VHH binders against E3 ubiquitin-protein ligase RKP (RKP). Designs and how they scored, part 10

Target 1, 188 residues: E3 ubiquitin-protein ligase RKP (RKP), of Arabidopsis thaliana (Mouse-ear cress) (q9siz8r82to269)
Amino acid sequence: KLHGDLDVSVSQREGISVVHHGVGPPIVGLEEFSICGDIRIVKPPLVLESLALFSSARANACIWKGKWMYEVALETSGIQQLGWATLACPFTDQKGVGDADDSYAFDGRRVSKWNKEAEPYGQSWVAGDVIGCCIDLNCDEIYFYRNGVSLGAAFTGIRKLGPGFGYYPAISLSQGERCELNFGAYPF
Below, E stands for the ipSAE of ESMFold2; O stands for the ipSAE of OpenDDE; V2 stands for 0.75 times the mean of E and O plus 0.25 times the DockQ between their complexes.

## First folded at step 5 (VHH)

Design b26 (from q10 with L102P H106T D108H D111N; framework vhh_7aqx_2; at its last look DockQ between E and O 0.24; V2 from the best seeds 0.00; counts 0 for: pae E 15.2 > 2)
Fold by ESMFold2-Fast, scan of step 5:
Structure b26 (fold): chain B 188 residues (1-188), chain A 123 residues (1-123)
Amino acid sequence: as target 1 above (188 residues)
Amino acid sequence: QVQLQESGGGLVQAGGSLRLSCTTSGFTFSNYAFSWFRQAPGEEREFVGAISWSGGSTDYADSVKGRFTISRDNAKNTFYLQMNSLKTEDTAVYYCAADRGPEYYTSHEYNYWGQGTQVTVSS
């Protein structure tokens, strides 16, 4: 199967829509209005740190068709919940990606997958690891990778909400956790 | 499907001891932090004690420090509150709670709650 990487210059392609708030060409990045808690870009372009006890954010790219992947390079190994969420998924000081039925996350600190409930999945991660987050809306599946090695299908039969639905790259970080988002990496 | 079920409550004399248990099902026990709360009639639910997901940290309300101990047994999907030197002021319904979030002190933000178990301490 082919992976459709997110493109930092894309504004509209079949299966992806990028929200643009500024002047000039649109860039895939963090959606500022999605941030719950306190997430700072500490090193451009997208090295992030959580300054609050638990922080969550979505990217400004909505995936509604096809197969797409983004990567997260871990600078710390603590609690981080990485994956996909709809626009309707609530973020609070204690609830993030994986806490509602319309969000899906991998957490390598606790070796678990999250969709409302936790189930064992994957491998323990360490600082320096690169986690791939893949969604395949042709098969309604979500997959994760660790350093290019597949961890297997995490979720099948993922929720679809009808016309206008979509999933956003989304992350939740405990305080002091740091990672780099990559929306244009080639996985092979 | 998630369930939390308290047991071990009852009537005891002041100075006595009780051990409460909270048995869980429907989720991966080792991924959750656990807490005990209590509520006396006409009062708000208050924090009693907590244990982190790793078991490496515990915390207690000032009113119970040195008397109560929280522990967890991952093999049994159960966590406990050992209550020693009980006082009449400890009379309340005790609730177990589970949360995966980094903060576990506030009752309004827990993901899952048990049904409660009555503890009555007589003089």
Scores: ipSAE 0.013, ipTM 0.375, lowest interface PAE 8.5, mean pLDDT 82
Fold by ESMFold2, look of step 6:
Structure b26 (fold): chain B 188 residues (1-188), chain A 123 residues (1-123)
Amino acid sequence: as target 1 above (188 residues)
Amino acid sequence: QVQLQESGGGLVQAGGSLRLSCTTSGFTFSNYAFSWFRQAPGEEREFVGAISWSGGSTDYADSVKGRFTISRDNAKNTFYLQMNSLKTEDTAVYYCAADRGPEYYTSHEYNYWGQGTQVTVSS
């Protein structure tokens, strides 16, 4: 029985490292081995739904320098925690992005930012909204946008990490929540 | 999987008392904030009272302050509403609601709801 026969490589550019599972250019997407709970792609390429009570996942891209952003188009407007996490961030059936020191999230249902504890932040969201999740490691800050409008800096003084030891786009979804991830936009 | 079940509803005379329970299963009770809402015929569901995940913060609608008391028992996975000095205006279906905490909110956009229990206050 061979458990390590996957063809895996790492593609590295300034400030980002992407895990690559085949031939061709590196593609930022969902890291299947990171899924806690049950997240399914219900429409290609990246429309996701949580089938478990609470599910979490991260992308295959590690950000350790520079200014980066991804977008989440909400298909539902319930409890989701959208943001950034390190590899060390624990995901369980009740603990996701923003529930520990090494992750940061925005939740527009509860209108809160999350880093271990919740604090008021942002605006309420509705289905159809596009949430921008930005990390700026030049200034050590995390920001969120709603429909192109800044919600202000959510977190400052975030821990700067070296190459290969950084932050991943990461999401948590309560049961039945749906969203679409878009990793190709830098709308600043 | 996730279950919220109200109990303790029924018919009661004005000026009387009633205690509602919301029994929960399928999640870690101590990670959730809870709220009671009620809905009279032809009206929108309205906030009654809420409690944070620790029990350290509570809130009540002005119409019930001083008459209703909420509490939680994390060991029994149960959230309570004690209703005293009941009025005919309190007649409604009462719902318990939950979201993952730490804090509650007073809007009716909770993700998890019980089926409701009828409270009828006769004059």
Scores: ipSAE 0.000, ipTM 0.192, lowest interface PAE 15.2, mean pLDDT 81
Fold by OpenDDE, look of step 6:
Structure b26 (fold): chain B 188 residues (1-188), chain A 123 residues (1-123)
Amino acid sequence: as target 1 above (188 residues)
Amino acid sequence: QVQLQESGGGLVQAGGSLRLSCTTSGFTFSNYAFSWFRQAPGEEREFVGAISWSGGSTDYADSVKGRFTISRDNAKNTFYLQMNSLKTEDTAVYYCAADRGPEYYTSHEYNYWGQGTQVTVSS
């Protein structure tokens, strides 16, 4: 897909930048061009299933200042890596969220947090759980929640990035994994 | 490209020991769980054992429990099957397999496989 002919408008809110490719108000969703693997939209706009062995994607919005939280409702409870990644973080068949610098993920299947390497973190998740993914750039921390209950600080001292170079909501799904994304919680 | 390569197979006498190695490339080793399977002539492929991504958990088929041990070396991108007290019934082609989070006992849950190495235990 040729990137060249898309009239891309960028809506910038304080601390958040949304890339909008269409007409109308910018809506936070998946950035299609960021998808590595094969993601099926089971139910529009944001119920997703991975058809490939390992699929990764970023939202079309990034945060570079303030706080932001999005939620992931798990339809399945297998290997998913949920969290935040910058544009510099490569997505491949083998690398997803949490597998690079400035990439951070929670994996409740393995009860671990990921930033290149895994560490124990959080709780096991089950289908039906709602996972909150929170980034606080005022404190340079990332938190995760399970069904509204904090799992504690997962990452501290995350790098601050300049305007336009922020962290994107990002997910990686193993084959057959399904989840619903909710980007409704904008910075507070 | 992902590659798994078994080594260390061969002929051994009953009661002897053998150590198989599976060397991997093309993926982040530390993120994957690993398993060994084996297939004897005329038999279906069967689970031998597995090790979790962290290395903190292992499980074995009842037929090899107490005799076989699986370990991993993240620095070498290699995991192993130590086989002790080998029996003639252990004769098979041994396969290594990898996945991020498989159902360990089901072969179809593993995305990546080696080509296999022959283990023959003589009486």
Scores: ipSAE 0.024, ipTM 0.438, lowest interface PAE 4.5, mean pLDDT 89
ESMFold2 (binder alone), look of step 6: mean pLDDT 79; pTM 0.800

Design b27 (from q10 with G101T L102Y Y105G H106S S107A D108H E109D; framework vhh_7aqx_2)
Fold by ESMFold2-Fast, scan of step 5:
Structure b27 (fold): chain B 188 residues (1-188), chain A 123 residues (1-123)
Amino acid sequence: as target 1 above (188 residues)
Amino acid sequence: QVQLQESGGGLVQAGGSLRLSCTTSGFTFSNYAFSWFRQAPGEEREFVGAISWSGGSTDYADSVKGRFTISRDNAKNTFYLQMNSLKTEDTAVYYCAADRTYEYGSAHDYDYWGQGTQVTVSS
């Protein structure tokens, strides 16, 4: 569908809307048309590597109600900003997840949480760690886990914009950083 | 409001030394990588040197390696460029820049820039 003839399907459960381009059942994965920079993608499993100095992408799942989590298995320990972004959050060669007020990120390399500005949060991470990224729209909170252990609430009073808003799993990776995304079937 | 302000420029003789400072405000200094760029009249801005957010990594343009040293002082929200063995071709306006995402990049890629400070090296 390289010719601009894209089949689009939507799977919706209460609180989540999934958009799938192509033929077959809708699945949660990376939204390839959201990619800014240069990311090498392996379709299932979702192993990502940034080939540009700074690359960003969203998943094809929009969270607008309830409590949801995805995981990121780190294959490298350098700068990565992992979390949640709205569709309105700009992705550029300088700006990614956590760089606008419509996005929230954890960065374990710099031990910081990002929402426009950085504040201390969390723990240093190492290659092999699994980072859980959780959003709770009942409480308007975002929090992170490291290897199943909670790092505490990162953000409270998260921004909500009118009808049709929602948050997408989103990641930003510096050059050479590598991780694997998991949108389901994760251990406790 | 984010601000970067250069100081320490001026006139110096070839073979001499200068130390440039960049004082910052309006952001968490320890979370940013910092770079120095320079621009001679009629030329594009060129990269000079960079220091990572942790201070553990530095990088330099080949033309300045061994002569210039970049450093940072998180307690003072200031970073520096120590310039030794200055040459007439080092004459330029020097700009400091900050980026949260890159160790260094092209002049177009940085989040924040200073106004520049003139360095003139006489023969």
Scores: ipSAE 0.005, ipTM 0.303, lowest interface PAE 10.3, mean pLDDT 81

Design b28 (from q10 with D99V L102S Y105T H106Q S107P D108Y; framework vhh_7aqx_2)
Fold by ESMFold2-Fast, scan of step 5:
Structure b28 (fold): chain B 188 residues (1-188), chain A 123 residues (1-123)
Amino acid sequence: as target 1 above (188 residues)
Amino acid sequence: QVQLQESGGGLVQAGGSLRLSCTTSGFTFSNYAFSWFRQAPGEEREFVGAISWSGGSTDYADSVKGRFTISRDNAKNTFYLQMNSLKTEDTAVYYCAAVRGSEYTQPYEYDYWGQGTQVTVSS
């Protein structure tokens, strides 16, 4: 288990702010108002499928200090861009995580890392793989894991200057792609 | 919403050249790999050539290597097939295809297709 996993009711931890729109204690999950395109929840709470050509969403958790990770279990092997984005990152029917300067993504289908431009990174993925998406604001780095094995540092110097700056777990899925998000333990 | 449209086909004599274009709309062009396929009467649709989403790699069927060149222009949302030293055996309907991911040689792996453009090479 990696230090700083995103857990239920983490709004009081330094370095993370959680916005909860439902009833009960704050939980880390999808920010429904962030969804661009069309994402179906195939199995609650967090097994997702893109119904549009390109769909994007961010979680309701803002990371602004410390080291944090979430996981994505791949149910399909096609294009998914998985990583981190600011609130200002534009989500459109054509652009998602990794397509702008303020977002960072790993895509194991194209074996590439995205920060506006693409560069080779990582390994080909297959359905059934678990991708770890880690941000370390102590070192200002982003790195990814495949089935618990590090793929190395993907991005460095990720800190942007400005008040209220922070990164959200964020995903973009091409049509028909499916995954399960894991931010830690969830209550019933 | 997504559209691929071929142009540039026609009649040409053996030894001649043609340039096919595929104009696209409805998606982020730079995120897709592109291929050309062809189908002669009575035959199955066969792979001709492909270009990666980055433009850094190309692949061709053995029958066209050295004669055909695939290229892409991200600024114009268009990709091309330059066909040189055409042979009568190159006569076929040519289809452009797009896939969000790796290049493939099998038609069933592609997400989007054009309607096709006829290329006829006379002796």
Scores: ipSAE 0.000, ipTM 0.187, lowest interface PAE 14.1, mean pLDDT 81

Design b29 (framework vhh_7aqx_2)
Fold by ESMFold2-Fast, scan of step 5:
Structure b29 (fold): chain B 188 residues (1-188), chain A 122 residues (1-122)
Amino acid sequence: as target 1 above (188 residues)
Amino acid sequence: QVQLQESGGGLVQAGGSLRLSCTTSGFTFSNYAFSWFRQAPGEEREFVGAISWSGGSTDYADSVKGRFTISRDNAKNTFYLQMNSLKTEDTAVYYCAADRGTYYEPSQYHYWGQGTQVTVSS
């Protein structure tokens, strides 16, 4: 099974760094300062809706070593680009996860994988599906799951840069799209 | 067919505890989020608490926060509401609900139980 859900219990492990915004234990969640566009927390803490034509955000956890996974429960079936992005990846009103060299996304609405350009990958998704987003920096691969079933390796030879380089769980949603993020078992 | 069935309701004294269960069938339990709602006589159905499909996220109405705990057991296709420090104002029919996401509005849920009465006496 995939190793390394992103939760408060793993914040001190090698290969993951969690950004803390205050006093208390580190919590893996949405990095609100990363939001481009307009993402509302429809239901705290992690049920999200895009209110802008195209919105993007990162989690507050940076993966720089090892194998890690997070899940996205789709509440709508429209365009969503789900995956991984570096801190340097540009988020604009037209560009999000998968639209630059340093980001990788799966989009089950268009049945495509995105790394600057689209290529066919995966399966059509429907509301209620759970999409697993896995990054394995031991072999430099990204792969996705739909309802626990592997869709195969999406990306190999993942781009690496020098010190301080790492990948964040990241999402981009078209207007009206809604999902719930899950970073692992986590005490609230 | 999708079915949700509540159990565990009853009469309890103020300050006491009660655990409600909701047993489900007819769908893949681990793909669904679960919620509890309640309805007092003459009032509309209101949100009590929810647990996400992964179990990693929970949320509660302000009136019950710190007193009630929602949990799920995927192996038993059952989810629970542990109610502690009960107050007379907690008296209501409690309903379990399931959907692919969690919502505050009852009208957004497609699958409901039939309800179980909880009566808290002073």
Scores: ipSAE 0.000, ipTM 0.121, lowest interface PAE 16.2, mean pLDDT 82

Design b30 (framework vhh_7aqx_2)
Fold by ESMFold2-Fast, scan of step 5:
Structure b30 (fold): chain B 188 residues (1-188), chain A 122 residues (1-122)
Amino acid sequence: as target 1 above (188 residues)
Amino acid sequence: QVQLQESGGGLVQAGGSLRLSCTTSGFTFSNYAFSWFRQAPGEEREFVGAISWSGGSTDYADSVKGRFTISRDNAKNTFYLQMNSLKTEDTAVYYCAAHRGEYSYPNEYDYWGQGTQVTVSS
């Protein structure tokens, strides 16, 4: 919740655009129309499970300036690719976050960072770990954290985007993998 | 640059054995699952066998179960298809492939080799 509260509280600032589908208070959450494969919300607010071989989704928040973070609490330890993607990143049954030039992911099951190709990065994760996914557009870097401890800069010189475009929190999960997304929540 | 390169193909008599190798470069080998496919003249490409990224799971087409064995050697960035009790019906171009899936049956693969010819004579 610590970083989730910060993410939601800064959603009103320059540098973030939230896609709002109703008249209630804006909230950062899963963009259900982005889902490829089969992701179920199995426990409110955002405990997710992949029912397909490989499933992907984006949040409804577009980050285009500043430094932003969200968290993923792992309920399982299998293949999950967690990070950031533009709208141009293709989602298929074999391809998700980290499989295109403009998407970036950490995978603690295979101890790798993904930007089209895999490179060694980070630590093996276990169920119960909290993974922090941070993007810093002031210096064009992406960082990951495990239980609040930095794993170092994963990506530097990340692709700069044109006006009107940005990076979205994005996840890919193999079949049976479960996690909880934390963007924070605003009571009205 | 990512590269998958098959070797070990050739002519063999029915009942014989052959071992195919696929040597890889340009990525971290241990992060990928690997598969073998084959294509006979005039036929579509068909699945032969697969090995998971951990090496803990393998899968085979029914036509090759009990005769073929897939294995991997992470230290050599190479994976293999050991083919025993070869039949004339096994004649095909054999392709190696790499993918990010945990499961062996998805049809999409990230990288493919150029293929190696296997001919089994009667």
Scores: ipSAE 0.000, ipTM 0.210, lowest interface PAE 12.8, mean pLDDT 81

Design b31 (framework vhh_7aqx_2; at its last look DockQ between E and O 0.01; V2 from the best seeds 0.00; counts 0 for: pae O 11.9 > 2, placed apart)
Fold by OpenDDE, look of step 6:
Structure b31 (fold): chain B 188 residues (1-188), chain A 122 residues (1-122)
Amino acid sequence: as target 1 above (188 residues)
Amino acid sequence: QVQLQESGGGLVQAGGSLRLSCTTSGFTFSNYAFSWFRQAPGEEREFVGAISWSGGSTDYADSVKGRFTISRDNAKNTFYLQMNSLKTEDTAVYYCARDRGYETNPQSYDYWGQGTQVTVSS
């Protein structure tokens, strides 16, 4: 476990775990220790801006069973990679969400989906768009939405990893990019 | 204006079959996933099943799995719930809903039909 100093709590819903410090109810948020690069919290808790050329981060919650969707409200419309990643997916100055086997991302700037390599997918996004990131482990699929409209299945046949090894909401932001994450208070 | 309308409900004997339809208008049908819900008297609304935008993926509640099938016809802006081997416990008002995120939580849906009554007699 990457976070030996953190407690992993199972959410009220089976198939989701929230990592927290053992104080208070678990709340889904950004996992600070997962940050590669430089992310500024412009407005707490989840309005983010990348100050580095390329910054990546994960949420403190993962899913290994069922369905989960989070939303990203784009304040800027540059290169962002939004989606899902496991803990095993490395974040570096060159690698972000979508750059590993169990990492999946949508990039509306380049109208592409990423899983190690880019493929055409989705629509171009603009500032103000709300991007839905949905994972369905019942069907082993990932979907993205733009302003509530489905962009179609982005990825199919994703691996089930089991308890404790789930997919985390994850983002990669180019320098100057800003977005607001909405996980809700608790995954459902 | 976004509209969803259920049809095809009625009375059927246990073991029988019924096919519900949800006709939609006011939006690009092919861009959305859809779900069926049902609510029995005195009970909370529960997820029945869902179908992805392409129709390539479906999900069902355990209680109806193997008996119910959801399909869609994009040319008709309609999706369906085929109910086979109906049981008395399937009696409920059935609702169709437009999906925002392919979730089983009713709060994940933005538009609903008015519902159609399905009654399964013993």
Scores: ipSAE 0.000, ipTM 0.252, lowest interface PAE 11.9, mean pLDDT 88
Fold by ESMFold2, look of step 6:
Structure b31 (fold): chain B 188 residues (1-188), chain A 122 residues (1-122)
Amino acid sequence: as target 1 above (188 residues)
Amino acid sequence: QVQLQESGGGLVQAGGSLRLSCTTSGFTFSNYAFSWFRQAPGEEREFVGAISWSGGSTDYADSVKGRFTISRDNAKNTFYLQMNSLKTEDTAVYYCARDRGYETNPQSYDYWGQGTQVTVSS
């Protein structure tokens, strides 16, 4: 295995690869080097705010097999696009999670799912809600939950990829939106 | 397929009024912001105004502010440009455009109408 940087390490479990720094245990968190726009950690470790008009980020964990979930606790209830993206998914100041072929998002402000185009899906969200973002690569599906209740399958037939080439937790936030990411709660 | 179609263009005397419509199909209208643009002969296409996905916010170019009003009717999948106090400088082909649906940041337009001619005579 080759590491791309002097202090960067990759840890693998069945179905997940985590890129992390140093020699300690792998910690799933925000991949700050890949942020598009301007995201500030308002409260450590992972309460985030977008300072740019539109900001996007990925976690440092790649899911390529199995069933995995992360949670987003909403502090604001405006436009956010929460979901899953490949490493190659282009983020720009105008395109975020769900705005390209290889990313998928739920947006509870507009009550829509996004993969290039919007379609009606889910329920309206409010501040304080916890959104579960689930990927099931056993069934090739992406689901979302609101406060522990399934909103149903959002996307089916998603492309499986090999180890290290899969889907990352990913979020996009309009300016001033805040949320808390939680990567430790995915029992399956 | 995504479709945007302008209507309501025509010839009008300076000081008059005209209402353009942009009728849409093939997508969920209520998820998107929309804009009007115009292009005079020999000039670049210019922004006229925008309306947010909810209709709660509008924005206008300085040259039309106070004279033009954008509105939307989600039940009809249509948005409008009401043009009052028209000037000869408003003569152009008017285009409607779909924004990527951002409430606060309409900067990228992925689908356009075919255009409708507005001619303002002295």
Scores: ipSAE 0.013, ipTM 0.423, lowest interface PAE 8.3, mean pLDDT 84
Fold by ESMFold2-Fast, scan of step 5:
Structure b31 (fold): chain B 188 residues (1-188), chain A 122 residues (1-122)
Amino acid sequence: as target 1 above (188 residues)
Amino acid sequence: QVQLQESGGGLVQAGGSLRLSCTTSGFTFSNYAFSWFRQAPGEEREFVGAISWSGGSTDYADSVKGRFTISRDNAKNTFYLQMNSLKTEDTAVYYCARDRGYETNPQSYDYWGQGTQVTVSS
């Protein structure tokens, strides 16, 4: 039993665990205790804005098997790093998604994929685009989509650390950037 | 693998000019912002100037505004500090630094060069 389970509800299906604080059905959303920096919900449920120079957060869903995707609708076109991070990935005022080997991100402002270092990937994005963030743990790959069109495999051979390992939807936004998170009706 | 290397330092007379270069390797240069810092004898390391990942924005310390210009050349994976109207108080070891590109926030710097000495004689 995880420390602190008395006030935390968890729902598990094969390949995914959803954690919510309090009572009621588990839903996928932003894990507010994961926030580094300052992220404001500007329009419920999940239209977000970074108020700090660099802000990062994880969703409350841990992916540990199977193929899963979430979407990000861009309200602005500036620097945003969108993808997947383990719980161990450090979030600081200078480091976010894609800055450690346990995290993977797409950044369409700089047309790059991030895993510690940047490599060219994808297409320039514009406000109004919908970015799909897909992880496939059956083949250990991460893919991104722009408006439903695949940008190709971004990462292969993604890290798996062992028992208890998993990846969370995760985002990092520079100051003033805004997006809407979409985890679906059944989130994944 | 990530390397930043300063060059162009040396001895110069007050009122003169120097151009520092920072050559880089081991990463995609165009994805990063860059900055120059300096450290004078007995002083803390201080910010000198910054250039954004796109090259569209630059920022400078008040002490060097109007005298120093930062620029970048993505084709050469190199960025520069053009130092004009040099003063004896500009004497310092100059360091180039890679910024993750979030802004001119000093906390974003993850890699540094070894430093190059600039000495301005009267």
Scores: ipSAE 0.105, ipTM 0.545, lowest interface PAE 5.8, mean pLDDT 84
ESMFold2 (binder alone), look of step 6: mean pLDDT 81; pTM 0.825

Design b32 (framework vhh_7aqx_2)
Fold by ESMFold2-Fast, scan of step 5:
Structure b32 (fold): chain B 188 residues (1-188), chain A 118 residues (1-118)
Amino acid sequence: as target 1 above (188 residues)
Amino acid sequence: QVQLQESGGGLVQAGGSLRLSCTTSGFTFSNYAFSWFRQAPGEEREFVGAISWSGGSTDYADSVKGRFTISRDNAKNTFYLQMNSLKTEDTAVYYCAADRGSEYYDYWGQGTQVTVSS
């Protein structure tokens, strides 16, 4: 291995696969190579800010079985689209999580759920809220929570994926929006 | 070897109906979204309709809304374009396409000719 060479490792647990760049145990975090737009880490490990008009990223964790949840602590109340995406979901400067049929998002600024099209869902959010993003592959459903309170099933009959494919925690943030990601509850 | 193969094209009278099929092989059908495009002689390729990888949503060009229906059959690795109330301006070579949500389509068929006479 030459100095500066990228070392990639993969860890598998039942229902989750984690890709880690570097030496040491695999850690769930942002997949930096997935970033479209411009996201900065304002405060390590995972307080993020969008510097571009619209920025998107996936976690390095692929969920393909079971029930999983991650949390997003909102530092700002503007447009953020939070949820789940497959590897095939396109991230562009105009489109992110929930803007294609292979991704599912909640946006509490617009009080909407997104799966290619917007539909009313949930509650208006404020800075300081913690949004839970839950996928249940036993039931093929996605749920969101606000400060521990369920907002109900957002999506039912989500597509089952073939072997080797899964859903990734995924976020999209408009310019200036900030959040803190917490992957500790279910992937570990 | 990945392949998309159109069938069902032909000559039909204005006001008639035609069903196009696109049979696929060489990849996992359920992992792809599918679209139909058409190209008339001397014109650019035009989007006709699409069906999502989940099958939960469809989209159509304004010129065909209400007349054309796209559908998919995962068990047969085939997707369809049902064309009703055909008009002479629907005359074109019709192409099927597959994508995984990328900005560009991954795979294309060779096309099938549809001619609407009046």
Scores: ipSAE 0.000, ipTM 0.107, lowest interface PAE 17.6, mean pLDDT 80

